# VHH binders against p91247, part 34

Target 1, 277 residues: p91247
Amino acid sequence: MAVDMIVEPKWVVQNFGNIRILDASWTFKPKADVAEYKAKYYNKFGVGMNELKNPEYLAEHINGAAHFNFDIAYYPSEDERFTLYTPEEFSSYVKRLGVFNGDHLVIYGRGKDGGMAAASRAYWTFRYYGYTTVSVLNGGIEAFKLAQGVVQSDSKAEGIRCKDAIHFPIGEVCAAKGFKKKTDCDQAFAAKGIKVGDTVVISCGIGLSASAICLAAARSGIVAKLYNGGVHELAYKAPQHLNMRVTLLLHAITVLRCTYIHFTFLYAIVIKIERIV
Below, E stands for the ipSAE of ESMFold2; O stands for the ipSAE of OpenDDE; V2 stands for 0.75 times the mean of E and O plus 0.25 times the DockQ between their complexes.

## First folded at step 11 (VHH; framework vhh_rezetamig_d1)

Design x8 (at its last look DockQ between E and O 0.32; V2 from the best seeds 0.00; counts 0 for: pae E 10.9 > 2, grease 28.4 > 24.2, SAP .863 > .668)
Fold by OpenDDE, look of step 11:
Structure x8 (fold): chain B 277 residues (1-277), chain A 131 residues (1-131)
Amino acid sequence: as target 1 above (277 residues)
Amino acid sequence: QLQLQESGPGLVKPSETLSLTCTVSGGSISSGSYYWGWIRQPPGKGLEWIGHIYYSGSTYYNPSLENRVTISVDTSKNQFSLKLSSVTAADTAVYYCAAESPEFVITYEEVLKLISGYDYRGQGTLVTVSS
């Protein structure tokens, strides 16, 4: 059955017993050392789940929700902050979260923009691995509480032209309390020249803001794809595909390494792809 | 291995409707494995994306052609079709049916694939618009 990609808190409350809730809360921290992570946590989900705790989740989460921890669900590599495990490996992790086949997953976050960036990143991750019944809770845990939900403690570069690389702030599709209305998002996309029928690739620093924008785009009927490697990888591997505006943005990110994480939450690049022979 | 084959008339009169069918073998259209699309290449020009359909019936069209394009799927025949109405000489092209993975999360390698076109494509069929 087709499920709504974005669900409202009242719906979640009403369907509380029929869904599997995941907390996708994630606190920004520097990228872990690749070698160290490989040694300690790579495909060692039990160890990760024991040692890599999220204080916010522990302090308060939706009743019965498992923590989908980005520090465990992904692993760092040279080019990516959140490298995707193999389907088999990821399945092993998901099983540990108590997710069964056929579950309707409802994913939420918290904090800025209602946690929509993190929740959306998790959403697209599950979709990548073939999960079809997945939704994002609009507004995150804060919205849920307001709805009287129960919480608890505890190289072929020539074949495609980037017609436009558009700087797209997450604020265009998200507000403090979650996703903006579809109509507002539609307007935001239209204002940037993004239309239904366009194939767009959306990228940001580490894939969070881009995820939210991608989800909003999908809701609006725009064919959007999330670039997992982030803008940095794209700039490094294929700088010739980026326009000057994107280049400037990437330069800023490269120069200000300390602000790299900050940018990942605020901005994404939307790349309109024109198919060429 | 997925195989796609275009079929339809090679000649269409101006103002008429161009109709093509793509027969898919080696895989089922009813599977959520691919978008089923159409692209064309006018003489001396690059490839132009026309649109695609997902097995659910969701369609996406090139905005420049949206008002004239209809893509449909027949799961019983494992086929999908293109209709382009009100054709002119500008619609003369080699038409290809194609299949693309609907993956929402893509890697750099997948971006390269996207740049190169669809994962699978037919041999193409020339359609000439002439009186």
Scores: ipSAE 0.041, ipTM 0.328, lowest interface PAE 3.1, mean pLDDT 80
Fold by ESMFold2, look of step 11:
Structure x8 (fold): chain B 277 residues (1-277), chain A 131 residues (1-131)
Amino acid sequence: as target 1 above (277 residues)
Amino acid sequence: QLQLQESGPGLVKPSETLSLTCTVSGGSISSGSYYWGWIRQPPGKGLEWIGHIYYSGSTYYNPSLENRVTISVDTSKNQFSLKLSSVTAADTAVYYCAAESPEFVITYEEVLKLISGYDYRGQGTLVTVSS
């Protein structure tokens, strides 16, 4: 049977014995030295799990949840902070977490946006490897614990906009409780000129805010593509090989290289792609 | 290797319901890897997105067509379908079924494929609305 992309805390409680829960908590830190990481941790999942512990996960997590640790599940490279392993290597890691084919995975995070950025990144990582029975727990551990509590508003993050790109703060689709209702997110996308059925490329500094916006967009029926780098190289190195519509698209993406005052994991740039006949 | 094939009547009378089926091979509709969608191209015009359905049963429609469109899946036959009611001559078009994926990560090579117009769609079927 199909599984929902986003599940509510009540559903998780009711299905607790029938799902595998992953904590995707990640504490922001500078990118690790590539050579040092490769020597100590690359493809050495047992070593990483022993040495790269997350204090917030250790202090508290949903009963039975294993930690899907971004400092272990990915490796740093020159071009990317979160470089993907081969399917075989990734499979070795997630088996150590007790994840096997056919399990219904539910991934959660914690923190200001209910951990939706980190949980969404993990969600799309499993989708990349072909694991489709996966969901994100709306609102993370906070919503799981405090579903009946009063919710406070998040601070809005801002940055300098690149011309011709749509500035999209994560707060348009998330609040302190987690993802906003689908209908609220539908309206947020529409207010930015992003319609159901549009194809968009979504990017931010390290890919966490873009991941959450991409998941919300998918729930709203938007064909969202998460940018992982490399497009600026095409626009920079070979503009003469591109037609007018492709040139316009790459011009919009190239503006993404603008410096942002508050460009962090709190907002993303969304660019609509006009379909080419 | 995912392949899609449209089938259905090529001629539909005005005011009737246009009905098309897309048969999927080389992949499973229930895998959750794709939105299963319909697009059309009226003669001499650009492509128009009609709508799509996710394996969970969630449907999403072009607002300009929403009141006349129904998209459904039959996982046992690995097929999905389009019904467009109350057709007029304006609905004459080449209709394509398509697999549309929200990408988890795109790379330089994947952007090149997207820019070149590559997607997973059928060859298209002309549906004419005429008396």
Scores: ipSAE 0.000, ipTM 0.424, lowest interface PAE 10.9, mean pLDDT 74
ESMFold2 (binder alone), look of step 11: mean pLDDT 81; pTM 0.828

## First folded at step 12 (VHH; framework vhh_rezetamig_d1)

Design y1 (at its last look DockQ between E and O 0.05; V2 from the best seeds 0.00; counts 0 for: pae E 15.1 > 2, grease 26.6 > 24.2, SAP .739 > .668, placed apart)
Fold by ESMFold2, look of step 12:
Structure y1 (fold): chain B 277 residues (1-277), chain A 130 residues (1-130)
Amino acid sequence: as target 1 above (277 residues)
Amino acid sequence: QLQLQESGPGLVKPSETLSLTCTVSGGSISSGSYYWGWIRQPPGKGLEWIGYIYYSGSTYYNPSLENRVTISVDTSKNQFSLKLSSVTAADTAVYYCAAESAFVITYEELAKLISGYDYRGQGTLVTVSS
């Protein structure tokens, strides 16, 4: 039940798909004006996430990592730069990052010391709120990048190819001239058993194929949702309507992202979700 | 902010290889924040995507062009390039280099991306003529 406080990069690569990764990068800056911050950002996590972006995170982060942004996760008060929210407020923020009860969290930083100071602060913040299945990645993103090369050579992640998922090549809806005619796309969806009014989750490794297929599906009257978070975030949105088959398919999407890069780049996985509205 | 600038010959003979370079400033190709790509607009027609490359070397090509197109990066020069072989007059177009966010997009954001990309160069006309 208890997890190691510090995990090694090789372990993180080997356990891909069973963990949730957070980037705790923070760039030094003067403390924000308390009154101005309170007026604009305090407990307004959506606004903060849209406006308080970190260039280093945007420039590079571990694949799939969400940003635990100190300028959002905490608020400045007269006495402190990083004042803690109530548990309820904090929970609201981390759910937007795709963190749900039961996840094994792995937090990392960057820079000279491997970002261990920032990662450790985030680690203790989660511990403060009672979240104990949390670890710090030793050596940060720098060490992870070195181990990524090593793991590629010695440790190939085992993939789950879920036979309940519909393989949908981008060529079914695109041709040399762009999108195929609507009637051709309607037929392509129907041939795969996807009908008008169905709700589907569409995913691929980077979102390009899935994005095009989502647009074509919408034109064909199919309710298409682009999968862009962890399987736990999707389960949070529609927990009452998921079943074991859908849960297994969502886990397979995570594994496919890590294992079958070329497959997911040219093809999308379309999951017919009968119970998500 | 991020700026993209196309460079390369404006005239290419039929059957030869069209070669363009995009120089990126205000950001790093190796950052992993963007897919780096090429689109084109033939005279009097709509935009057509050519392909994209991620800094790791992974490429995604329009299936109709896959056999003739190569996109590559030179991270040391912060540049990426397009090679389109065996060109004909049909390849005459304004060519744009572009950056599209590597982050996951929402369905609502997809509609905004259809009409354009996150960042795009000014475009360079390439004429294929004997």
Scores: ipSAE 0.000, ipTM 0.101, lowest interface PAE 15.1, mean pLDDT 70
Fold by OpenDDE, look of step 12:
Structure y1 (fold): chain B 277 residues (1-277), chain A 130 residues (1-130)
Amino acid sequence: as target 1 above (277 residues)
Amino acid sequence: QLQLQESGPGLVKPSETLSLTCTVSGGSISSGSYYWGWIRQPPGKGLEWIGYIYYSGSTYYNPSLENRVTISVDTSKNQFSLKLSSVTAADTAVYYCAAESAFVITYEELAKLISGYDYRGQGTLVTVSS
């Protein structure tokens, strides 16, 4: 589906949770030594993501946004500052950012001109690699804040958003007098693309909302597992598991979309688990 | 301590159905604490997830095998079984029964889940040959 190339902050706020947000903030740096970079970081995205941190992003970014880091997304060559990886290599990096096929990517920047240069560079890059649903946030993070968007500081992990994590409010399954009817809950799950046969992991900040949603899911015949640690714990202890198809020796678990974690609200994140060899 | 043990024929002819049973000891299948699954490792290849079942009968199968796989549970015998129909040489592998937590309360439990299982049998080689 065709999307607008440029989207306004209000639109992003309104569609928050249904889009994948990427921070393309980049501070000018001298070109790294080609040989050194090749040895340390070329196609070693995990290493790059751990060692090549952006202090601006860490200090403040849009809630749930992953950092599309130019120091990692590209590599230096003899003639180019930002040489493009192969599609396969780039895909590997993008997966680590929690981007999945079909996601509507919204890319933003900061600083001069609202960060439009960096955001547009990233936009172009994604289009080059065949991503079709990509937009630039007009005005960058500053415009977003003015539109009352939620931002966060994260010094522990980058890219907390799971690709297929579904934002699921407790209010979908509970009302003032307790649990809603099973039929209402069934509908609520279906509306979020959760169906019988799915295996889901449900998480929230302290496990309360997640517990309720897990119980409702179980009643509806959905295979639900409760994780009490929350996305923040995962981000801290194993950020790679949030954004990547974890192919471990035995099972590859595709951690699907992680939605925005608003711990102030009674919301939970529902993660679909795809078992892959 | 939960223990799992695979049993069944080690040789199956092409086009026939592979059948294995896992006997669980040290815990009850009916407790609801675990999902009961099967994984396999072909020679020289990595581990492949086949599917799992909950004591209630809810199942999940690998999409690549879904049409050929049936997993069932017998709570009275504290066993669960695998049937794989229309086997070919590609189905030759060491087969493992496994258990994973139904509830993931801690990071450690989640890490195990991500790793594929909390408990695993010793494995049994099944060869598909004419």
Scores: ipSAE 0.041, ipTM 0.366, lowest interface PAE 2.4, mean pLDDT 80
ESMFold2 (binder alone), look of step 12: mean pLDDT 80; pTM 0.822

Design y2 (at its last look DockQ between E and O 0.01; V2 from the best seeds 0.00; counts 0 for: pae E 17.3 > 2, unsure alone 63.6 < 65, placed apart)
Fold by OpenDDE, look of step 12:
Structure y2 (fold): chain B 277 residues (1-277), chain A 131 residues (1-131)
Amino acid sequence: as target 1 above (277 residues)
Amino acid sequence: QLQLQESGPGLVKPSETLSLTCTVSGGSISSGSYYWGWIRQPPGKGLEWIGHIYYSGSTYYNPSLENRVTISVDTSKNQFSLKLSSVTAADTAVYYCAAESPEFVITYEEFKKLISGYDYRGQGTLVTVSS
């Protein structure tokens, strides 16, 4: 059965015993040394889980939730901060989190935008590996707590800009309490010239904000592809594959259209995210 | 492997309704993994997106065709269909059914592939509008 991509705290409470909850909380930190990580932690999930603990998760998490730790679930490479393991390797990690086939995964985050960026990245990761019953808890742990009578807190994010792309800030689709209403997101996309029938490729620095925007876009019926790489890398490597019909709007947002994208309007729009966690 | 096959009449009279069916094999329409869509290529022209449907029944159409297009899904038969009303000579084209994931993570290699082709597409069927 298809599950909702975004679920509300009340729903999670009601279904608490029938779902597997994952905490995708991640705090921004510098990229680990590639060689060092490879030596210490690559495909050594047991070691990673023992040594790379998240203080926020340890301090507080939803009861029964396992920590989907970005520092373990991915590995650094020369070009990517969060490189994807092979399916077999990833499965090994997921098993250690107590996730079984058929589980309905509910993923949450915390902090800025209700943790939607991190949660959404985890979401597409599981979807990438073929998990079909995955949801994001709207508003994250704070929303969950609030549903039980507790108050929420937020933090600030930094921005990345890229030439010749639509700049789309996460704030257009997320607010302090999580995702905005679908209708608000629809409007936000439309305001940027993104509409149903478009296929968009979304990228940001490390894929967090982009993930949230992808999820929002999908909810709005927009085909959204997340590029698992840096915005600048994509900008550098991909221009030759893009239709450069740049509608230069005076104030610097250019839409790159590609006429070769699948069965939508055959327009691919590269969206560069202005905000990262 | 997912396979799609178009079927329907190759000739339609002006003002009539074009009807095509896409039969899906190697996967279930009800999986929720794909949008199921239609595209066409008129002679000497580029590809044009017509619309798509999700397994839930949610439809999305090209605004230029929205008033004439109806896409439906039959999960029991693992098929989805296209109806285009009030056809004219301008609707003469090779019609393709296609499938695409509404949300997908791509590598750079996959991005290149995305630019070069479709994830899943039928072989196409020529529909000629003629009196």
Scores: ipSAE 0.054, ipTM 0.427, lowest interface PAE 2.4, mean pLDDT 80
Fold by ESMFold2, look of step 12:
Parts: sequence; C-alpha cells; structure tokens
Structure y2 (fold): chain B 277 residues (1-277), chain A 131 residues (1-131)
Amino acid sequence: as target 1 above (277 residues)
Amino acid sequence: QLQLQESGPGLVKPSETLSLTCTVSGGSISSGSYYWGWIRQPPGKGLEWIGHIYYSGSTYYNPSLENRVTISVDTSKNQFSLKLSSVTAADTAVYYCAAESPEFVITYEEFKKLISGYDYRGQGTLVTVSS
C-alpha cells in the first residue's frame, strides 16, 4: 500500500474520513532545561499533552486533526533540541494521537512556506520509525482552506447553532438486529421535524452512530452530509456546499452493530439547514 | 431540574484513595443524555477536568491523571463515583460533579475544550489531603 509522498488539498477533501490527519505546528521557543525536562516530561506523554500546548493549533486546525507536538514527540538532550525516542516510546505517544498501524497518515503545517518544513520533519520522523503510509499535505492549512476544506475554531460563542441541534439517538433507527423498518425510521425522522427532501448535517464526532443515521436518512430520502466537527463554521460560511449527496463505503456502515445500544449510548447531532433568505 | 450532589470524606490521608460519590436527582443517568463527569479546582488554580463516564460504562480520563483515576456508575442508585488513588497534598481541591453534553466532538482535545465552558451542577466539596 504505497502512498504519495505529497498530497494535494482537493485529494484530502475528497478522502476525508479515510485518512488520519496530524497538525505539525511548532512555535519557536528556547530549548527547555535538559534536566528539568527529563524529570517532568520525558516519556510522560500524558503530562506533556496536558501542559505543553500550542496556541496556533488551539485557535485553528483542520477538522479532526490531532497535534503532533515537537515539544512532546521529541526530548531535548545535551547535543540536540529534538532527540528521538525509542520506537516503543514513540509508538506510545502516537497512539495517544489516534494513530495506529494501517492508517493513511497525512501531516500538515502552517505559515509562510505552507508549513512544509515542519510537516516534512514530522514526515521524516514517521518514516524513520518505519511508518511508510504517510503523506504531507501540499501548502498546509492555508492551501487546504483555499480548497474549501473544513477547519475548526475554538470559540464557544460559535456553538450557538449547536444548542438548537436536534438530538437523534441511534436507537431511533437501530435495534439489536440492525436497522429498524423503513417506515419506523421515516416516522422517527418525521417526529423530529425532518422530512423527505430536507438537507441535514450529521456530526461524525461521536462514536459510530452518525454513519448509521446517515444510511437510515438516505433510505428515507433525506439528503444527509457527514462532517467531523466544525459544522457550525461550515453552516455559517459556506451553506451552499451542504446539499451534496452522501456517498458511503458499504462495508464501513453495513458492518456497524446496533447491539451497542444496550451497553453504550451513542448520539449524533443533526442540524437542519435553514434557508437564509 | 437536574440536580447533582457530591458526598464523601473531606479529609484523606496521603497515599490513600480519595473516594467521592455524586447522587443524581431530577433525571436519570440511564437516559443517555449526558456524560457524567468530575472536575476539580486546586487552591489558587483554575478548573481541571478529571474525566467522565457514560451510563454504559465507557470512560474518558484526563491524561495527567489516567493512571490514578477510576470513574464508575451505579445506574440502580442513580449515582456515579470518583476514585483517585495514591493522593498527595497536590490533590487538595474543591471537587465538582457535573452533567456534560458533548457538541461536535472530533478528538479528545476538542471534547475537553467543549466541556470546559459548561456550568457546574454540583455545589462542590472540598477534599483536603493531609497527614
């Protein structure tokens, strides 16, 4: 499974949900005291992730991207600012970022050079450890935004549309043996004020329920779009792009088991798009 | 309508386990509408999210505490609990329980950001760790 070294923003938009995205942003700062870093952060990735935050990542990043933080992924030593961990230690860190073997990893940066220097350093690091299904996003977050890619901002004030969202439990369309009958699902959507021909946005940030609800909605003739986070920004800035047809991989959705309703509760947030004028 | 009440000892000896229970009234943990969480505020510091549990038993913990934290739920009593092992003076804080509703959560870091701005439902209980 050879992958391209460099991928274009349009390709990433088209393959969103089938890749794992990492933000490699790093802001220059003085080298930490080697002894202090070793005592406090060395091989203590949870502590580092809690205490060593990057303001640019927090302010804005590609929807669903975790932060590959150079101040955590490496450690300072006498001779180097960014000394490599052992493979076992590095693996422990990247698993906390949601990176597992077999994922197609896409790394990006930001800034004047499109973040290509930082993204390339992270790319090289993954290849050093033998992880070869990895690509760099050409042009970074800036180019991704120009290609109409979805980004997130960390303002709670922008969540006002979220409090008006329709809560739609997976149990409305699924039972222990799979999907409920079409007529039952039609009634469940109608009870929430969602009718044939409506366009809805379904959040994919919570478990697997959003995928199942999208399939049920499509069967009921509802135009459903899947998004991971940042839905409120998209609904404000580019509403004309919300009525695209949903195309889903059958094996990813038909394998979803609704048995989890008894032992897990899964939400999907469904936002009915209002016409602005 | 929904009410949360913390209970547990206010004084815990170093190296022992801090144990708190939150009793939920005016609503049901089994409804599945919320994550049930614990937050603390050490003296002179900001709020620190500890973790939360879903009624199914699924848990998510602050990475800085994950090796010492257990959150559990008892649906039959409509309660959920916090256990924090091997406590030190640094664990002295006001502890709050809360009902948390995730919105547009994509990653663990996004989930933490979304819930850090919610109001607390419990009154809070001071737990002091001292010999």
Scores: ipSAE 0.000, ipTM 0.103, lowest interface PAE 17.3, mean pLDDT 70
ESMFold2 (binder alone), look of step 12: mean pLDDT 79; pTM 0.818

Design y3 (at its last look DockQ between E and O 0.01; V2 from the best seeds 0.00; counts 0 for: pae E 9.4 > 2, placed apart)
Fold by OpenDDE, look of step 12:
Parts: sequence; C-alpha cells; structure tokens
Structure y3 (fold): chain B 277 residues (1-277), chain A 130 residues (1-130)
Amino acid sequence: as target 1 above (277 residues)
Amino acid sequence: QLQLQESGPGLVKPSETLSLTCTVSGGSISSGSYYWGWIRQPPGKGLEWIGHIYYSGSTYYNPSLENRVTISVDTSKNQFSLKLSSVTAADTAVYYCAAYPELVITYEELAKLISGYDYRGQGTLVTVSS
C-alpha cells in the first residue's frame, strides 16, 4: 500500500503504536579507518550496537523508537563513508531494530532542518532495499514534541520486539487521576483488537505499566496474565524468539503474537494468546 | 508476494527486433510503488540496465540503448514489454524483468539494486543468431 512519504507530527501521534518509529539521528564524525572497522564492526551488528552509541539518541528519543545508526547501518570503504551492505546483511541489521515485513516505518531526525537530511537518507536506504511503507516525520523530534508526542531517555531502547505483539500505552487505561472509565478502557482494548473472550499476556520493562493494564483488562472481562519479565530477559533467555513468535511457558506452552516490544514506564506490550498447548 | 515472469522468443535473427513480455502477479502494476524495468546480462559480462516504465507510461532508458529500446505497459493485463530493435550478436544475453523503487541515482546503483531485489524474474536467454 502506498503511504505518504512525509507525515506530520500530529499524524504520528495519532497513529502511535501502529507504526514502527526509527531515529536516524547522526552526529558528524570523521570516517572510521576502513581496516579497523572491517575487523571490528563489519556485519557484526550486535557488537556495533553495543559499542557505537549515539549520545543524542540516548539522551532523548521518541518513545519506542529504535536508533537507525549510520555508523552501523553502513560501513566505510576507500571511496565511501556510507557503503551499502548486501540486502541480506542489511536485513540482519534491520531485524535487530525490531522491524518486520509490512511495518510502516516512520523515520525522524533532529537538529538542523529538523533532521530532514538524515531522515531522508535513511528513507532512501530503506527504499533502496525494497521497503515500500516508509515515511519521514516532518520536523523531526522537535516537531514531534511540540505536537505533544512522548519522548524518553533510555539507553536500552534497542528496538527489540516480539512479532505480532500489540503496543499498548498505559495512557490508554489510565489518566492523571487514576484509571479511566471502564467504557473508555473497553474502547481502548477494542481499538487494538482485544476483546472479551481473549486471553492476553501483558509485559513491560519492570512490570508496573503491565500490571495496571492487566487490572484494567480484568475489569473489562479480558483474561490477562502478567509476564514478570521484559524483552531484555527474553533477549538473554530466548533470543531465537525475538522479532518472532514467542512461545512462553505459562503453566503451559503458549503461542503468542507479539508486535511492539518497547518496554518503558509508559508502554506495555500485549501478546494475544492464539494457542495454548 | 510480487512475482515476475519473462516470456518471448529465445532466438532472434540479426537486424530483427527482440520482443519480450513480463507478466506480473501477486500485485498490481498500477499501484505506483515500483518502476517496472528490464535488465540483461551478456555471457561472461556484468549486469546491464536497459530501462524502465512507470504505470503512467513514463519511461527512462539507458542512453546507450535509447535509440533502439521501447518499453510499454499494459495495466489491463498487468504486463509490461520490451522491444529492442536492430539486434546484433552483442545483444545476446539473459534478459530479466524487475520491479524496483523510484529512488534511483545512477545506472550503476540501479543495477546493483535490481541484482539484490527479490522482485525479479528468473530470466530468459535470448540468442541473436542467423
């Protein structure tokens, strides 16, 4: 399906949770030594993601956004600073960012010109590799903030997510003074395809947001179970299930659909149980 | 899933016109998501971009072949075609049809992109011989 190449902040806010957001922020630095880079980082995306951090991204980024890091997404060569990997290699990197086939990617930057240069470079790159549903956030993170988008400071935002998991912000069920009305919560769940009769597993980083959402779900007649763990735990214990269907052992083997796994204090993932084995 | 398939004669006489058709399935040519292109690979040589067409009928050809190449699209049949006139032995190659995004900078980049894309036909050998 055709998407708009440029999307406005308000649209991103409205469609938050239904898109995959990428931060394309890049701080200028000299080209790395070709031989050194080849030895340390070429097609070693895990190592790169661990060692090549961007201070701006870490300081502040859009909630749930993974960092599309130019220092990792490309490699230096004799003639080019940003040489393109093979499609297979690039795909390996993109998977680590929690991007799935069919995702609507929204890419943003920051700084001069709203970060449009970096965002557009990233846009071009994804299009180059055959991604068809890609957009640039007009005005970057600054414009997003002005549109009342939520940003975070988190060093752990590695873009890890479970495939088919539902991104569910706590704000959908809670307001400033507590839980929203049951009817509002019912609507919020329904909007995400969660209904009475469903059994869902809910998880977040430390269990707080997930607990609240579980309680709200229970009130709405939805069977909700809290997974006392986060995506990071899964990354260590079951990395093979990351960005894939996750099978959790909850007194039984359960096949889960996972979409967004970005664990913040404000967001949780809801995994709809499709099959209990 | 988008699939492309080349069809046409595998043998063409010198000075005649090579004609190939690409049939697209699993998606519509009219979606506006792709250029619909032709590339070829002569035996023992690298990939060469020939040209492409957009669903609207807009075309862009390799300058080296521009005078001999015509690409057309039939949206009703979900097909696009290649005609290469005045063929010689140098036009003997495996011909591929492909779909790729509109963001193209150079012919070299285009060739690289197409070679890495999954949306390419299996190719068909066309031999120019008397």
Scores: ipSAE 0.017, ipTM 0.343, lowest interface PAE 7.0, mean pLDDT 79
Fold by ESMFold2, look of step 12:
Structure y3 (fold): chain B 277 residues (1-277), chain A 130 residues (1-130)
Amino acid sequence: as target 1 above (277 residues)
Amino acid sequence: QLQLQESGPGLVKPSETLSLTCTVSGGSISSGSYYWGWIRQPPGKGLEWIGHIYYSGSTYYNPSLENRVTISVDTSKNQFSLKLSSVTAADTAVYYCAAYPELVITYEELAKLISGYDYRGQGTLVTVSS
């Protein structure tokens, strides 16, 4: 599927939770010694991710963004600063960042000129490997913040991964006279990629829409759990336990928690658990 | 700590009924804290959900199996069971019983679920062969 090469901050905020975001921040440094890099880091992505940290990324990045680190994603060679890995090796690296086939990637940078040079380099790297559902965020993290986008700071913790958050309107399972027929609800869940036997966690602003969706899901054979605290509490309590993409609802609550709560009765967040029981 | 243990025959003839029992210890089925379920993993394939039961007797089955599956509970023995009728070689798998937290969860329960913390038995291989 074709996506725009460059996306605007407002679009990213509006589509937050349906995209995967990569921070391409890179701090200038001389080419590493080729032999030393080969011995310590070449094709050892876990080691590189543990030892080659970027302080600017750790201090602040777009909520849920993984770091596409130029010092790890490429390797120095005799003739090149940023030598490309094989497709298989590169795939191994980006899967550690939570990038999977079919995701719409949005890449951003920071600093001078909105970090467009670094973001563009990463964009073309993904294109080189045949990943075409990729975009650059115009203006980087600075423009994203001006558009009221949510950012976070990382701490040292073991990570857990969840599948993309799914917007699920209550109208998919309810009509004016109550719940829709089981077969209609089965189709609604399937259309969202939720199948019988899946485990899902469902939340919304105050839990009302999520409660109805949980009942419909149970009737359809889906293991559905209602998060009692709502999306507001989840945003505060789960920043380090979840590596999930978030909806505009969660985004609004996180950014404006002291003065503003964006709320709607018409939608819930459905989190599909990728780990099977 | 909640513990689950599968028991039953490891070999079942084609067309017969596969019967397994899960014995629960460290907790009570009648407490209403969990849904009690069965999953299986055929050789070389991923996990497949079979169904689950609430202590009240309410059952939920995988539609692909619902014509052949029965899950029941015996609260007096603190056990629940699986019967799968008319088995074929395709039903050869490692079968696990499992416990799932109640429908409404707190943050602590969510954190356990997301961390990959699951309550299931060690699994028992059931082979369907003549």
Scores: ipSAE 0.006, ipTM 0.283, lowest interface PAE 9.4, mean pLDDT 75
ESMFold2 (binder alone), look of step 12: mean pLDDT 81; pTM 0.828

